# Designs tried in a protein design chat: miniprotein binders against q8wxe9r568to878. Part 13

Target 1, 311 residues: q8wxe9r568to878
Amino acid sequence: EEEITVDVRDEFSGIVSKGDNQILQHHVLTRIHILSFLSGLAECRLGLNDILVKGNEIVLRQDIMPTTTTKWIKLHECRFHGCVDEDVFHNSRVILFNPLDACRFELMRFRTVFAEKTLPFTLRTATSVNGAEVEVQSWLRMSTGFSANRDPLTQVPCENVMIRYPVPSEWVKNFRRESVLGEKSLKAKVNRGASFGSTSVSGSEPVMRVTLGTAKYEHAFNSIVWRINRLPDKNSASGHPHCFFCHLELGSDREVPSRFANHVNVEFSMPTTSASKASVRSISVEDKTDVRKWVNYSAHYSYQVALGSIW
Below, E stands for the ipSAE of ESMFold2; O stands for the ipSAE of OpenDDE; V2 stands for 0.75 times the mean of E and O plus 0.25 times the DockQ between their complexes.

## First folded at step 6 (miniprotein)

Design X11
Fold by ESMFold2-Fast, scan of step 6:
Structure X11 (fold): chain B 311 residues (1-311), chain A 80 residues (1-80)
Amino acid sequence: as target 1 above (311 residues)
Amino acid sequence: SGEVKTKTVELKVEGMDSPEDAYKILQALSKLPGVESVRVFLEDGTVYVIYDPSKTSPEEIIKAIEEAGFKAELVSVEEK
């Protein structure tokens, strides 16, 4: 009955280079949502790993939450729900609020700088456009520079990974299945998950091969979508690379686009605030003891990777 | 203004450990006259090259990979 849940969610967006996925542009936005079931008028205090209170925080032992990091972070452009006393925050950095009972709401949001050296994995892509033929190849590898990747026992997975390759809609109508020497060998060496991108023409689909997950054309995204449920793959050796290959062959009497997309879209989630390193240090509820306190962490990454064209 | 008969060579390549290595091999081979398609599989250490045998050869393809800093061995050559 006396309970408060704090959901901390990072949203990473940005643009990275075609090689080592160097961050060219980025934004990290953290949102904090509250859901509470507290009797009476409940005045609450939330303590974050805010660098401006480092060494000066005063917290009762009963209010201390398990820490997820030793890092202290700088909070930029803090925006608050009306239930937060902003004057108290500006004067003392204390997040003081009276929560809406039984209603999930966004308490606050703020921006941070990306807290890691690298993204959790690198994706290198090469595209080739030669007349009516287009080939796309990607190579994916877990990054050793991402802090959680260094220790398999503390490694945090990337979940629901979605890599989208934008494809002009006119190519979908004209897809032709590739026929190549060594197709049996390629199928034996590549993931057995069938890849298909159906079109309005019966039986038409692009030729795709992946070593992990599935790939198909998805009209909702106007893209070929490579989906991987979890990285790193539990059945692969540490650092093992994963590959995507796609060949589109158009007929000579069909419309041929003059340009391919300049980027690939990457999207995934992690059950941690790896982008910001935001952490809840304390939760207090005025004049109440035995309050059940829960903190959930998540991060959603969504960014563009530049394409490497060969010709 | 004529149809070209192509061949596919399968190569085993050593020293490919990263996406950057795969890209270097693909880039080096794509610059060769007569190479039409290059497919690089890091997990197997395998490279497939579709080429015009009148303009290049498996020997020249292997040399290009070696000049890029890798070791390549011929596995097979087939008609398309």
Scores: ipSAE 0.189, ipTM 0.678, lowest interface PAE 4.5, mean pLDDT 80

Design X12
Fold by ESMFold2-Fast, scan of step 6:
Structure X12 (fold): chain B 311 residues (1-311), chain A 80 residues (1-80)
Amino acid sequence: as target 1 above (311 residues)
Amino acid sequence: SGEVKTKTVELKVEGMDSEEDARKILEALSKLPGVESVRVFLEDGTVYVIYDPSKTSPEEIIKAIEEAGFKAELVSVEEK
């Protein structure tokens, strides 16, 4: 059967402020992938919500795709696969191409700006040092300022959330239970009897507690990694933050570097959403009227939350 | 909440037989004050115009199409 699938994937990267996670620096890269099963020679045209052609569209009804936004966006630094006629694009802004048959490939990429004022959630982190004792606490709240979060009935999830807390190399020994040549994974001890935020931990064993998901030291990242499969969860309606707590008792205060915990790394994906507001307005296939057309949107976020420094 | 800033008018245009004709209609409408966007459906002769009702009207939009050499009639008007 005749079919073409267009995948629009946004990649958000940046740095946000301590506390309220105001965007200090950001980049959004949009990649468009094509997978087509089309008979014969198939010349295709893709129409985006490109501000340079705002509202001036000549189309056939069969070519119209459902749009996710009324906004028009600026496309920066467009780069195309060799199957795209770049002269046509420079002259008319039309994306004209002959797709590879039965092969998923990247048709094009471009840079845009983040379309929201806030990120889907905020992560507030506090670190405290008392002698040889180090505590790290994070509070995660869904942001009501993010457009997809304003109506709980239409809210889109953040999936595969990974929050990484870099750990100084000197502290790695406190997470090992086995020989360095062993096959056991590194993991911190979870104290079942400890209160959240407790400072009563003793010994060299780290204590980690989360209210949602899992947390453990992962050597591949040199970090404590807090993983959450999906946000918001069933309890998010309560309005209370999701929390991470870690308590370490080091051998001496000399093992606390003067400059640690500069930032926390956050990564997650959001299906059916766009960070750029890039939208496919039309898809045409020359001399074919019965083509099944699909457009999928997704956004991946990867950014640093600044923690500030303690003198 | 304030008043609706823009409206959309749907028009049926006669005499639009080519992409060149559609381009003439697009150009005539895009220079009209108060027109924010124009979508032309070439195959069935339908034109959608998003406009500011404080600066123009469906009657003026139709007149601009007619001055470009085509015939247009009103199908519907909606508030966004």
Scores: ipSAE 0.014, ipTM 0.519, lowest interface PAE 6.5, mean pLDDT 80

Design X13
Fold by ESMFold2-Fast, scan of step 6:
Structure X13 (fold): chain B 311 residues (1-311), chain A 80 residues (1-80)
Amino acid sequence: as target 1 above (311 residues)
Amino acid sequence: SGEVKTKTVKLKVEGMDSPEDALKILYALSKLPGVESVRVFFEDGTVYVIYDPSKTSPEEIIKAIEEAGFKAELVSVEEK
């Protein structure tokens, strides 16, 4: 069958404040990839919710794609694959192109403004360096201000969440995977005799515990990495935080920096969502009316959360 | 914070012998209104809480720790 798939992929990057995670700086890059299986000559036209054509959009009904947003957006710094006729874009804002057959390629990229006021969740982190001991404690809450979290019936998950705490390599040893602590276990009475601490003067493995997901040191990132497969968690009480605790015992306080790290790195993906609210409004293929048309949206978030010692 | 006059309470906690205990205390305190920040040292048995005194108190903080299965006693309170 004749078909064309348009993948709209957003990349959010930025810096947020400690505590309430107010967005201090951000960038949104949108990439559009095409994969088509079209017979013969295949001149294609793509229409976006480009603010410059608002109110002047002329398309055939058969070319209209399902609406994902009522917003019209400003496209900045558009860059195109060589198959795109840029003169047509400059004159009409239409993306006219001849796709590479059976090959997934990037048709174009552009920058936009983040369409939300808040991120999908907040991460608050407290760090402490005291002599030979370093502690890192985080608590994560879903943000009710994020549009995809507003309606439980339409809520979209944050997937493959990775929270990275940079740590000097000289502080770490080979680490084992940490056990997950369920929320119910956090409310149980604790046996006084239980202890997992180390008294080694040469340094010890980090003691890491999480209420959701897993945590361990990962050499690829020079970081302790807290991984959560999916947020919000189906089994967690609404509004309660997810917590991370890490304790490092170093060999000597003379080797300890006065500050653990400047920031925590947060990274995750959201399927079927858009950070830019970029939307494909129309797809046409010249001289073909029976073409199967697909549009997929995804957003990847990667940002820094500012942090510092409590005192 | 600069806008809100916060206080720091230092507590001695009995029964905190593991990272699991530290995480239980961190979790219990982090859900309290008015608690801005928590630091737990399970090896020393000490807990520091930065809080807004208009929203919570050392008594409520101790109560939350006790409900989590530990015994806490107030050591000091500082303006911060």
Scores: ipSAE 0.012, ipTM 0.504, lowest interface PAE 7.8, mean pLDDT 78

Design X14
Fold by ESMFold2-Fast, scan of step 6:
Structure X14 (fold): chain B 311 residues (1-311), chain A 80 residues (1-80)
Amino acid sequence: as target 1 above (311 residues)
Amino acid sequence: SGEVKTKTVKLKVEGMDSPEDAIKIIQALQKLPGVESVRVFLEDGTVYVIYDPSKTSPEEIIKAIEEAGFKAELVSVEEK
């Protein structure tokens, strides 16, 4: 059977401010992967919404793909797999290639600018350190400034949201010195319905509470991790901020830094979306018709939310 | 060594519309001696404060919130 699948994956990386979550630094890396099952020596052509071909694109009607955007974008720092004829690209902007048979591979990557002015949600965090006690509170609010959030009917979810609060190495050393139980207490499960008025006791399990999702210490990240399967919450119509709260009782304040962390790490995926607005406009397969053509889009976001000015 | 016995006061606070407001309240309360923990829930307008009753009181806590520009009402006080 004659088939080609094009996966367009965007990776957003950046640093945002503690207040309004203004984007201070960012980059978007787009990777295009191909998986094809094509007979013979299949010569393929891929057309993107490359600003340099706007108004000059020449494609057969049968090769046109459904559009995801009306925007045309600049492609920066294009890098290609060896199967791509780079001279053809530099001369005509045509992505001409002979795909690897039955093997998923990265055809190309390039850099773009982030197509939105804001991120899908904002995260505001407050930290306090009082002697041996450390508290962290975060408030998460969906951003109406993000295009996909403006219309509930067309809203695309943020999936597998992971908000990581780094645990300083000094705390880990203190817990190891005292007991294995102290270390394990950082892995306590969150009770969303519990009263927030309780105080943790020295060496006891940390008090962790969330209004949505789960939170626990995860050693793989050396962090307390707040996990939310999907945003916005399908059952919440009020638009109120979701909350994370954590209280840690340490055995000593001698090695505790004045700040819990310099930043919070945020990571999530958005299916069927593009951070770059990169779009596949056409796919052709040499002198073949009746080829099944698929295009999939996904965006992965990974960024730091600053907690204060750098020392 | 001595044991510090704390109390938790639950307050209903009006005028909190944003995380920025929550942070103002936390900062105002952290300036008070004997305040150990401040927890702000914007969903229902509640604030929990864990404090040392030998160093501060619910009245001082409410006063600090009001000086920060909000209105606070005492709901309950619990020990431990």
Scores: ipSAE 0.323, ipTM 0.740, lowest interface PAE 2.5, mean pLDDT 79

Design X15
Fold by ESMFold2-Fast, scan of step 6:
Structure X15 (fold): chain B 311 residues (1-311), chain A 80 residues (1-80)
Amino acid sequence: as target 1 above (311 residues)
Amino acid sequence: SGEVKTKTVELKVEGMDSWEDAMKILEALSKLPGVESVRVFLEDGTVYVIYDPSKTSPEEIIKAIEEAGFKAELVSVEEK
C-alpha cells in the first residue's frame, strides 16, 4: 500500500533563571521529516497551522489529519529541502513537494516561540564552599503550570532526563575514567562509601547521593551527570522534591577555582508532545485517494539553569 | 447555557471545479466583516464559514460567493 509518514520534532533550547527557572532566553526549532513509499512522481502538499493562512483552507476530506491543538502559530526563518517548491510557498504558503523515494529526509525546518509559560519541572541548585570543601545540592519539582502535567492520568512523561554539573578541570583528577571503573561500579561503590582502591593519588573521592535515578562522573561530558529514566515517578505524587547531593573535599583552598560553573545543563525528551504547538492539519497526495498517512510528534529540551545572577 | 459568539454555516457551492475557483471563494469571503474562518472542500463543493452573527449573515455570505461568480445553497447553520 502507499504510505507517507510525517515526523514533527521540536527542539527547545534556552537559559532559565536560578530558583524558579523563569525562561530568560529561548529558541524553538521545529524539524519536519518525511518517509514515504509512494508510486509514481507523487506530488504532495503539507498543511500546517500557519497563522498567515488561518481561516483559509482548501482540502479534500481524506487529506484532513486529527487535530492536536486549536492554536495557530507564526513560522519564522523557514528553510526547505530542494524537493520543495519555494516559489509556491512564498506566494501562497503552500508546502508543495515531491518526496524522496523510500528515504527518510528533512523536508523543512522553522523557528517558533515556546508555547508554554513554564518548563515541565524546576531545578533549584545551591552551592557552598567552606575552605577546601565544596557541596552542591539540587532539588527537582514537577511544574503544575506546564500543560502536559495538569491531568495525572494523561500526563506525558519527561524521558531520559540528564542533569549535568560541569566539573572544573582542576577537579577532574578526583574522578576516574568511566572506561576503567564502569558507571554501575562507580555508583555502587560511592553509594556504599567503599573505596575504588588505595592507589588513588588525587585525594578524597566525592560523595554523591540521589533520591531518584543515578549520579556519577561521566568523562564524555566533563560533568557529574544525574540521570533519571522517567519523570514523574511514583514518589513525585507525594509532592516531595527529588534531590541530588555532592560533597567534594579538595586538597587545599588553592584548588578551588576562581570561576566555578555558572550553569547546570538540563536535557530530556517528551514523546507525543510539541513545544511549538506546530500541527499538521492536512496531507495531500495528488491523484491518489488510498494513501495511509501518519503524523508523529516529539519534543527535545536542552537548556541551561543559571547558578548566578548573570543570566 | 452561555451566550453564543459565533455560528458555522455549511454551504453547497456550484461552479467550483479547480483550486483557482476555491481561492476566489476564499478571497471573497475573507473580505467580509465578521467572517472568522473558511474551509473549502474541493471534492464535494462544500464550504464551511465560521462567522459573527452580529456583523454578517448567511445571506451576505451567499451574496459574496455569488458576486465572485458561483452559486451557493444553504445546507445548515450551527451555533458554536
Scores: ipSAE 0.011, ipTM 0.474, lowest interface PAE 9.3, mean pLDDT 79

Design X16
Fold by ESMFold2-Fast, scan of step 6:
Structure X16 (fold): chain B 311 residues (1-311), chain A 80 residues (1-80)
Amino acid sequence: as target 1 above (311 residues)
Amino acid sequence: SGEVKTKTVKLKVEGMDSYDDALKILEALSKLPGVESVRVFLEDGTVYVIYDPSKTSPEEIIKAIEEAGFKAELVSVEEK
């Protein structure tokens, strides 16, 4: 019957340092989506933990939502759907709106500062290029500095982790077929001489291995993609790093491009969490007392880990 | 040193019968040094104030509400 759902989604993007993944640049974009099933006219008010409002809050008890944080945050560059009365927001910071019925839509978006000092895990990568030989090795560790990792009761997994290593176009020919690598690694044949039907003696399939998840070349991303379904791993309470290793031999040093990729791309989601610490404090529906109210949180992370000036 | 500890005082306010009345109370309390957060429950006349006990007190908070034209009574004080 009478029901309103508020989805708060954070999108973290940025660049972190090669070694300890210090945040060098970042942006956090928060999007709030509404899906409502409300009869008649439905004027709604949304209350966030907006620092400019914290000393001036008027609510009804039925309107209070469970909070995810005690923090108050600064909202930057707020933009609203046309159903929001922006004059009311400008004057009083109240988010007043008439929702679209039975359609999920983006009510608003704003930018915030990342609420943590560190990301949920660190990725350290060593890259070596010697003549026609290239090696890449990464070590992934859960960060003890990330708040959710410090308390087992509040720990939330990183899901659908994708670590993408851009492959220069000159090297694509060395990935003859998508190589599927899991916990059991498949070794490429070393082609020291031209085999019958082979075009190049110096091009061999890369040796790739991972200690968790799978890794393969995926042309859709022009990258080697290391995929991990969930972090931390069930067995990783010991704190051991998860590793990715790749070794390949190019046809010649002519195949080393004049410009190297300078970053590795990392992407994952964390359900029921917030990167911004944006929190819905209240949801009001004018002249209605029996409205069912739901708030869902999620955070998506997509960032670059610097490799320096050399691949 | 660590962060300053705050307290929450719960008050019952008489004479608060409209949104405009609630705004007057919020305005009066927002001007007090040491008041961090004010939440007004309009339908039952309850006001919660999070404050720094080194800068203000329940007595000062009640006085501010009374100077705004309302009557306030202390219900409880909570340390969190």
Scores: ipSAE 0.013, ipTM 0.495, lowest interface PAE 7.7, mean pLDDT 80

Design X17 (at its last look DockQ between E and O 0.79; V2 from the best seeds 0.00; counts 0 for: pae E 4.8 > 1.5)
Fold by OpenDDE base, look of step 7:
Structure X17 (fold): chain B 311 residues (1-311), chain A 80 residues (1-80)
Amino acid sequence: as target 1 above (311 residues)
Amino acid sequence: SGEVKTKTVKLKVEGMDSFEDARKILEALSKLPGVESVRVFIEDGTVYVIYDPSKTSPEEIIKAIEEAGFKAELVSVEEK
């Protein structure tokens, strides 16, 4: 059985401002991988929603791939695998290639401008220090300005959301509990109905609370990590923020570092090329009519939210 | 920016026997004022042209194909 699979993956990186999470700096890289099982020499053509092509295509009906996007994108800094005829691309913008058989490889990569005005959600974080007491609170809200959030019927989720709060090395001891089997990290209590305000929790032990997901210190990141499987949450009313709360009592005010983390790291995935809006419009395989064709889309976001001076 | 109302014309082209022929048609049409996109189906000789009706017409599109050395017949015009 002959098959060709195209994987299109966005990688968004950037820095966003405090509060409204305006994008201060960003980079969008899209990579296209190919896995093909084709007998003999098979010349292939890949059609993208390239603005320079703008639907000017010679295609077979069977080569048309379903697309959900109506946008045309500008490709920047295109790089190709050696199996691509770059001369053809430069002359006609056609991506012509002879794939490696039974091997997953990167066919090409390119950069685009971020296709949206806002990120899928905003994260507002407040930190307060009172003597030896440190409180961190975050509010997460879905962005209405993000296209995938506008229609509930066609909404594309954020998946495996990870929000990381860097923790000073001096505080790590406070998040460890002695267990018979070793050191366990303190886990957050989940309270779906809680709006966390500045409530002074009296107690020597760190307190973490989340309205959704889980939060714990993770040594691998040297951070408190707030994990949410999916956004938006199906069980949460639209418009209410999800909240993270952490209260820590240090041994002394001297343990409060002069420089606390000035940023929060955010990471998540989406099951579409939401950053670039790149789409495969067509896949052609020369002299073959019975080739199964698949396209997979994904995006990975990794950015920092600036907190400014907390002290 | 006002949504430019485009039309789509479907044409049947005769004499398009090769990829090179299809390319000639594509190039000829892409140069026409008001043409936004051209799809050529080589298996059945069908050509779809998305165009601005204020700048070009099905008649002009057919003329361009004929000037390229082919025969074209209008099948349908649709408004989007």
Scores: ipSAE 0.587, ipTM 0.867, lowest interface PAE 0.7, mean pLDDT 88
Fold by ESMFold2, look of step 7:
Structure X17 (fold): chain B 311 residues (1-311), chain A 80 residues (1-80)
Amino acid sequence: as target 1 above (311 residues)
Amino acid sequence: SGEVKTKTVKLKVEGMDSFEDARKILEALSKLPGVESVRVFIEDGTVYVIYDPSKTSPEEIIKAIEEAGFKAELVSVEEK
């Protein structure tokens, strides 16, 4: 009957370098939402892996929540819902609140330093223009140095990966037959079209190929969008890159813009707070023993990969 | 050489009935040299203290708790 759900969500944004995808700029924002069905005006306490509380926890054994990290994090720029006693937080780092009944609300938000040195994968992109021919190639590789909350890299997926290549509006006509553009899987067949000057796609121009997922022009983004449902891919050998290729023949070299897009957009989600490593260590509802307690973790990443091209 | 050999003492503390009481115990132990971490379980009065045995002892830890207004009993000591 009585229950409380704590949703912890990271939002990573930033800019990464061409090639090795070193983080040039980043922001990590974490939001915590509460949904509770509690009798009376129940006083609740939330215990996070706040470094200022490390080793000085006051808990009931029944309130301890499972956690997947041994890390302690520094909370910056904390903002709270009005139901939180901010004086208590300032003086003792205790998150004390009386939740809204049966209404999902944002309890707090805070910023952290990105908890890893690398992102879960890298995206290398090369572009070329030769006369009226434009080519874009990308190689996506899973990072071996990424670690999320003590989980092995292969056990915490990147989901709904979306890689967007901005496209000038003039080029949209080259995608009118998108249904005939294909994708290819290197697992199913080795594509000898990796040689320069050859085409491996039968049918109409332009050509787009992928080894994983799908790629097509999406008007909502004014971009070619490479979509991958889940990384790492279960059927691919570790360490092998996933590839995207696009070749365009413009009507004339006068359609080639003076400045090519200077970035590629990458978005994906993870079912853990991989950017902050924020974790709920305890949830207290007064001294009650009959409250069901749930914690959900997620992260959303949205960043730009610099191309480093000179036009 | 960054690893310090520590011990953990388990204490039973009487008179701790509230969150505020637990805060007083934490505050008292934070002033004692050699105490590295404290975890307090209010419901049964259990307190775990990780400490540097070259700087303090279970007897000094108990004394600090008693000076804060509570009674403490040693239950066990174990190495890190």
Scores: ipSAE 0.158, ipTM 0.643, lowest interface PAE 4.8, mean pLDDT 79
Fold by ESMFold2-Fast, scan of step 6:
Structure X17 (fold): chain B 311 residues (1-311), chain A 80 residues (1-80)
Amino acid sequence: as target 1 above (311 residues)
Amino acid sequence: SGEVKTKTVKLKVEGMDSFEDARKILEALSKLPGVESVRVFIEDGTVYVIYDPSKTSPEEIIKAIEEAGFKAELVSVEEK
């Protein structure tokens, strides 16, 4: 009947080092989306764990508040949807708004600092270019330093993991495009002289092997994309890394690209977690007491891992 | 503030029916010397104040709320 859903979504972006994935640069953007089904004119008030109200706060409803000690965070560069009364926010730090009926919209966004010292996993990559032959190998390990990874029984997964290795335009010819029933697809074939696994085929196509998930060239990203549905997997307790291997044999007339990406792109989501530690302390609807309230947290990570100089 | 020994007073407040009412109470108490933190609970009609007993008292805290236009009753006082 009457309900309001608050979705708190963090977006981590940044650059990490080649070997140990030390965070070199980062940004955390928090977006708060509202979806409400409320009758009549519904004036809503949202309260966050804003450090500027630490020790001096107004609590409207306790049914959404944390039950344990909460971290207080700094909100930087707050931007609001037109339905928010910004004067109320500047005076009291309460987010006062009249929601759009029955559509999901972004109420506000702000920037914070990353609350962890490490990322959920590390990706180490080694590249070798020798004449016309190129090899790329990556090792992925779950990080024990990330708070959600400390207890395997309560561990939160990394979902829809996508690791993208940019492919120079000159190398795209090493991938075969095939059409079936009007559908176009790109396929990679095993390179002659491949040294990983037991795959055999005649031709100059790349060999790609992964120990978990799938890997293939995807034209939409101009990249080889290593996809893993969920980390850690059932075997991650053993501590062994998950591996990606690619071997390319370029032609004797190969052109060396004038610009080559010196990084791989990593992207994944974590449900029920926060990169900012932003949390909803209160949510209320004026003159309504029977409103169902939902608060959901999620974090999306999208960052670059340095490869070192290739050229 | 630092290592100051503090107490927490719990008050029941009448006439606090809106966010604006709660803001007035919070503002009045935050200006009082010796008040370290204030939490106002509108739905429950309660106010918690952490204060330095050498600089202020429950009586002065109640007076500040009453000067803001509300009625306040002492519920309890506890060591922090």
Scores: ipSAE 0.055, ipTM 0.635, lowest interface PAE 5.3, mean pLDDT 77
ESMFold2 (binder alone), look of step 7: mean pLDDT 84; pTM 0.802

Design X18
Fold by ESMFold2-Fast, scan of step 6:
Parts: C-alpha cells; structure tokens; sequence
Structure X18 (fold): chain B 311 residues (1-311), chain A 80 residues (1-80)
C-alpha cells in the first residue's frame, strides 16, 4: 500500500580527445523522479549526500537508505518541482515535498562534477582517404582507470552501446536504404522515356565489419551505427580491443568532401551506477512507518570523440 | 598512511565564453605536475581540479589559469 520509489538518473555529456579520450569538456545532470502511492497529504523528506549537510544531518534508523558511495558532493543549479518547499531547501538544505499521488514526476534536477578520471572505455578512430577510397577504423578498449572496471566481481556493464559515424550526404546513395515510394514514382515519371544507356554508374557498396555487435547505415541518425548490446564482452580476453572497419569505394574523388567528419558520437547506459556519485541517504514520510522505499540508480552517457584523418 | 591522498579544489573562473576557452584551461592545467584530473564547466564558470597537495597547490593552479588569460578565484578545497 504505502510505497515510494526514487529514481536517480545521471546524464553525462561531453567532448573527449582523439586517441586517449581525455575529457575536454563535460556536464553531469542528475534528475530525481518520484513515484509514490501514499495515503493522505503525505509530507516527505529526501536526504542526499549533499556536502553542505555533512556532519549536521539527523536521520532516524527507519529512514536510512543503502548508499552507493561514501562521497559527499556539491549540488549546482538546483531546480525543483512546484511541490518542493524551496525556502526550506535554501535555509536548511532539506528537500521537503508533498508528492503527486500515483504519477511519476521529476522532483528535482541539479548539476555535479563527473567523479571519475576516465570514461568506461576509449574509442580511437582513424580515417584514411586515398583518391576515391575511404576507410574508417575504430578500436574500442575497456578503461582500467574507470572504478567499476577494476574488480570483475563488482563490475557493472555498459548497455546498449551506440557509436555513430556521421555520413556525408553525398555518400548516402551508396548505402542500403528503405524504399521511398514518392521518390520511386517521381523517378519513374522523369525517366519513363529514357533510352537504353542513359543510366549512370554509382559507387560500390560499402564493406563494413565489426568484431563485436553489428554495424549498418541508419538513416534516422544520418550515420553508420555500430551497436554493442553489452560491454565488457564475456567471451573476450581482458584488454583486447573491439574493432569497427568500413571501406567505401566512391565513383569519383569528387564525391569526397574536403571536410566530412569532425567527431564520432558515443552513447550508452550503465544501470545501478552514478556518474555524479549522488546518493539517497534517507527517505522519510511524516507520521508513517512501514512505508516501502526503493531507490534506483542509472547513468546515461552521450559524448563526442574527436575524429582524425590520415593519408 | 602509505596511500597518496588527493584534494579537489573548486574555482570560479571568469572569461570563459566558449568550449575553446574551456579547452585552453584544461590544457594549461593538465601540464602541471601533480594535477590528476580537470573538469571545466564553462556555462557556470566553474573549474574543479583533483591534485596531489605534495606537488602543487591551489595558488599554482590559479596562476596557471591566469597565465592562460582568465581570472580565477578559490571557492573551496575538499579532502578525498
């Protein structure tokens, strides 16, 4: 009956360097969502590992929640749902609120510092152009510097990994695409009376290979998309790189634009982890005991890796 | 204790108007001995530096930012 769920979701965004994937710029945004089934006008208090309450918090035993970290963190640019008493927060750092019953809503959001020195893996990419031939190759390695990768017993996976290589519009014709009925109808009308020998030669189909996962052109992203369900791979030796290779033979060197790619986009999720190290320390509901309390953590990463050209 | 303990310094930096400015600060600080990690938030003008206090100090970190062409002020220093 009496129940409250707190979802803590971190969103990492940024830019990393070519080669060693040094973090050049980043933002970590934490969103906290509440879903509660509580009778009456329930007044709730949420306790985070906010550095400004370190040593001054008063928490009853029944309100204590399992923590994911021993760190205390700074909360920047806090924004709250209207149900939160912001004056109480500004004066005492207490997150006091009356939740919306039976609907999931965002209680608050804030910005923090990424707590790691490296990302969970590195992606090194080389692009080679020689006349009408273009090659793209990436090497993916798990980072030993990322804390969740140090101990296999406590290791947390990167899930639904998506690496997107933007494709110049001039090359799109060389990839397999969904049929577009309107284009076919228009093409048929324009070329209905064309004589034999009026067809143009197009470039060859790209050769794509990956050692893990799948890769194909996906028009929704205007990109070649390398997808990996889970990292690290259970069948691969520690430290071995995973590779993506693409070779494209264009019809002419004039089909290669002078500036066609500046970056590769990387996106993935990590369940039960926090990029911010934000932790729910306590949940209390006024005048209620035996409330069922759950806290879920997740981190979503979305960033750009510099792409270089070699010839 | 046999383990090297790091500190994190938080700085307020003025003059960051672009990602390029953030990169200049990151590069300047990454060259300092004893700097382990740098995090730059150009939108709110905040910089965090994880450093070894036996090899560098907040004063040296601020000096490096100022030599790169920006103004920096100490906000806080945290252990661990």
Amino acid sequence: as target 1 above (311 residues)
Amino acid sequence: SGEVKTKTVELKVEGMDSPEDAMKILEALSKLPGVESVRVFFEDGTVYVIYDPSKTSPEEIIKAIEEAGFKAELVSVEEK
Scores: ipSAE 0.000, ipTM 0.109, lowest interface PAE 20.6, mean pLDDT 77

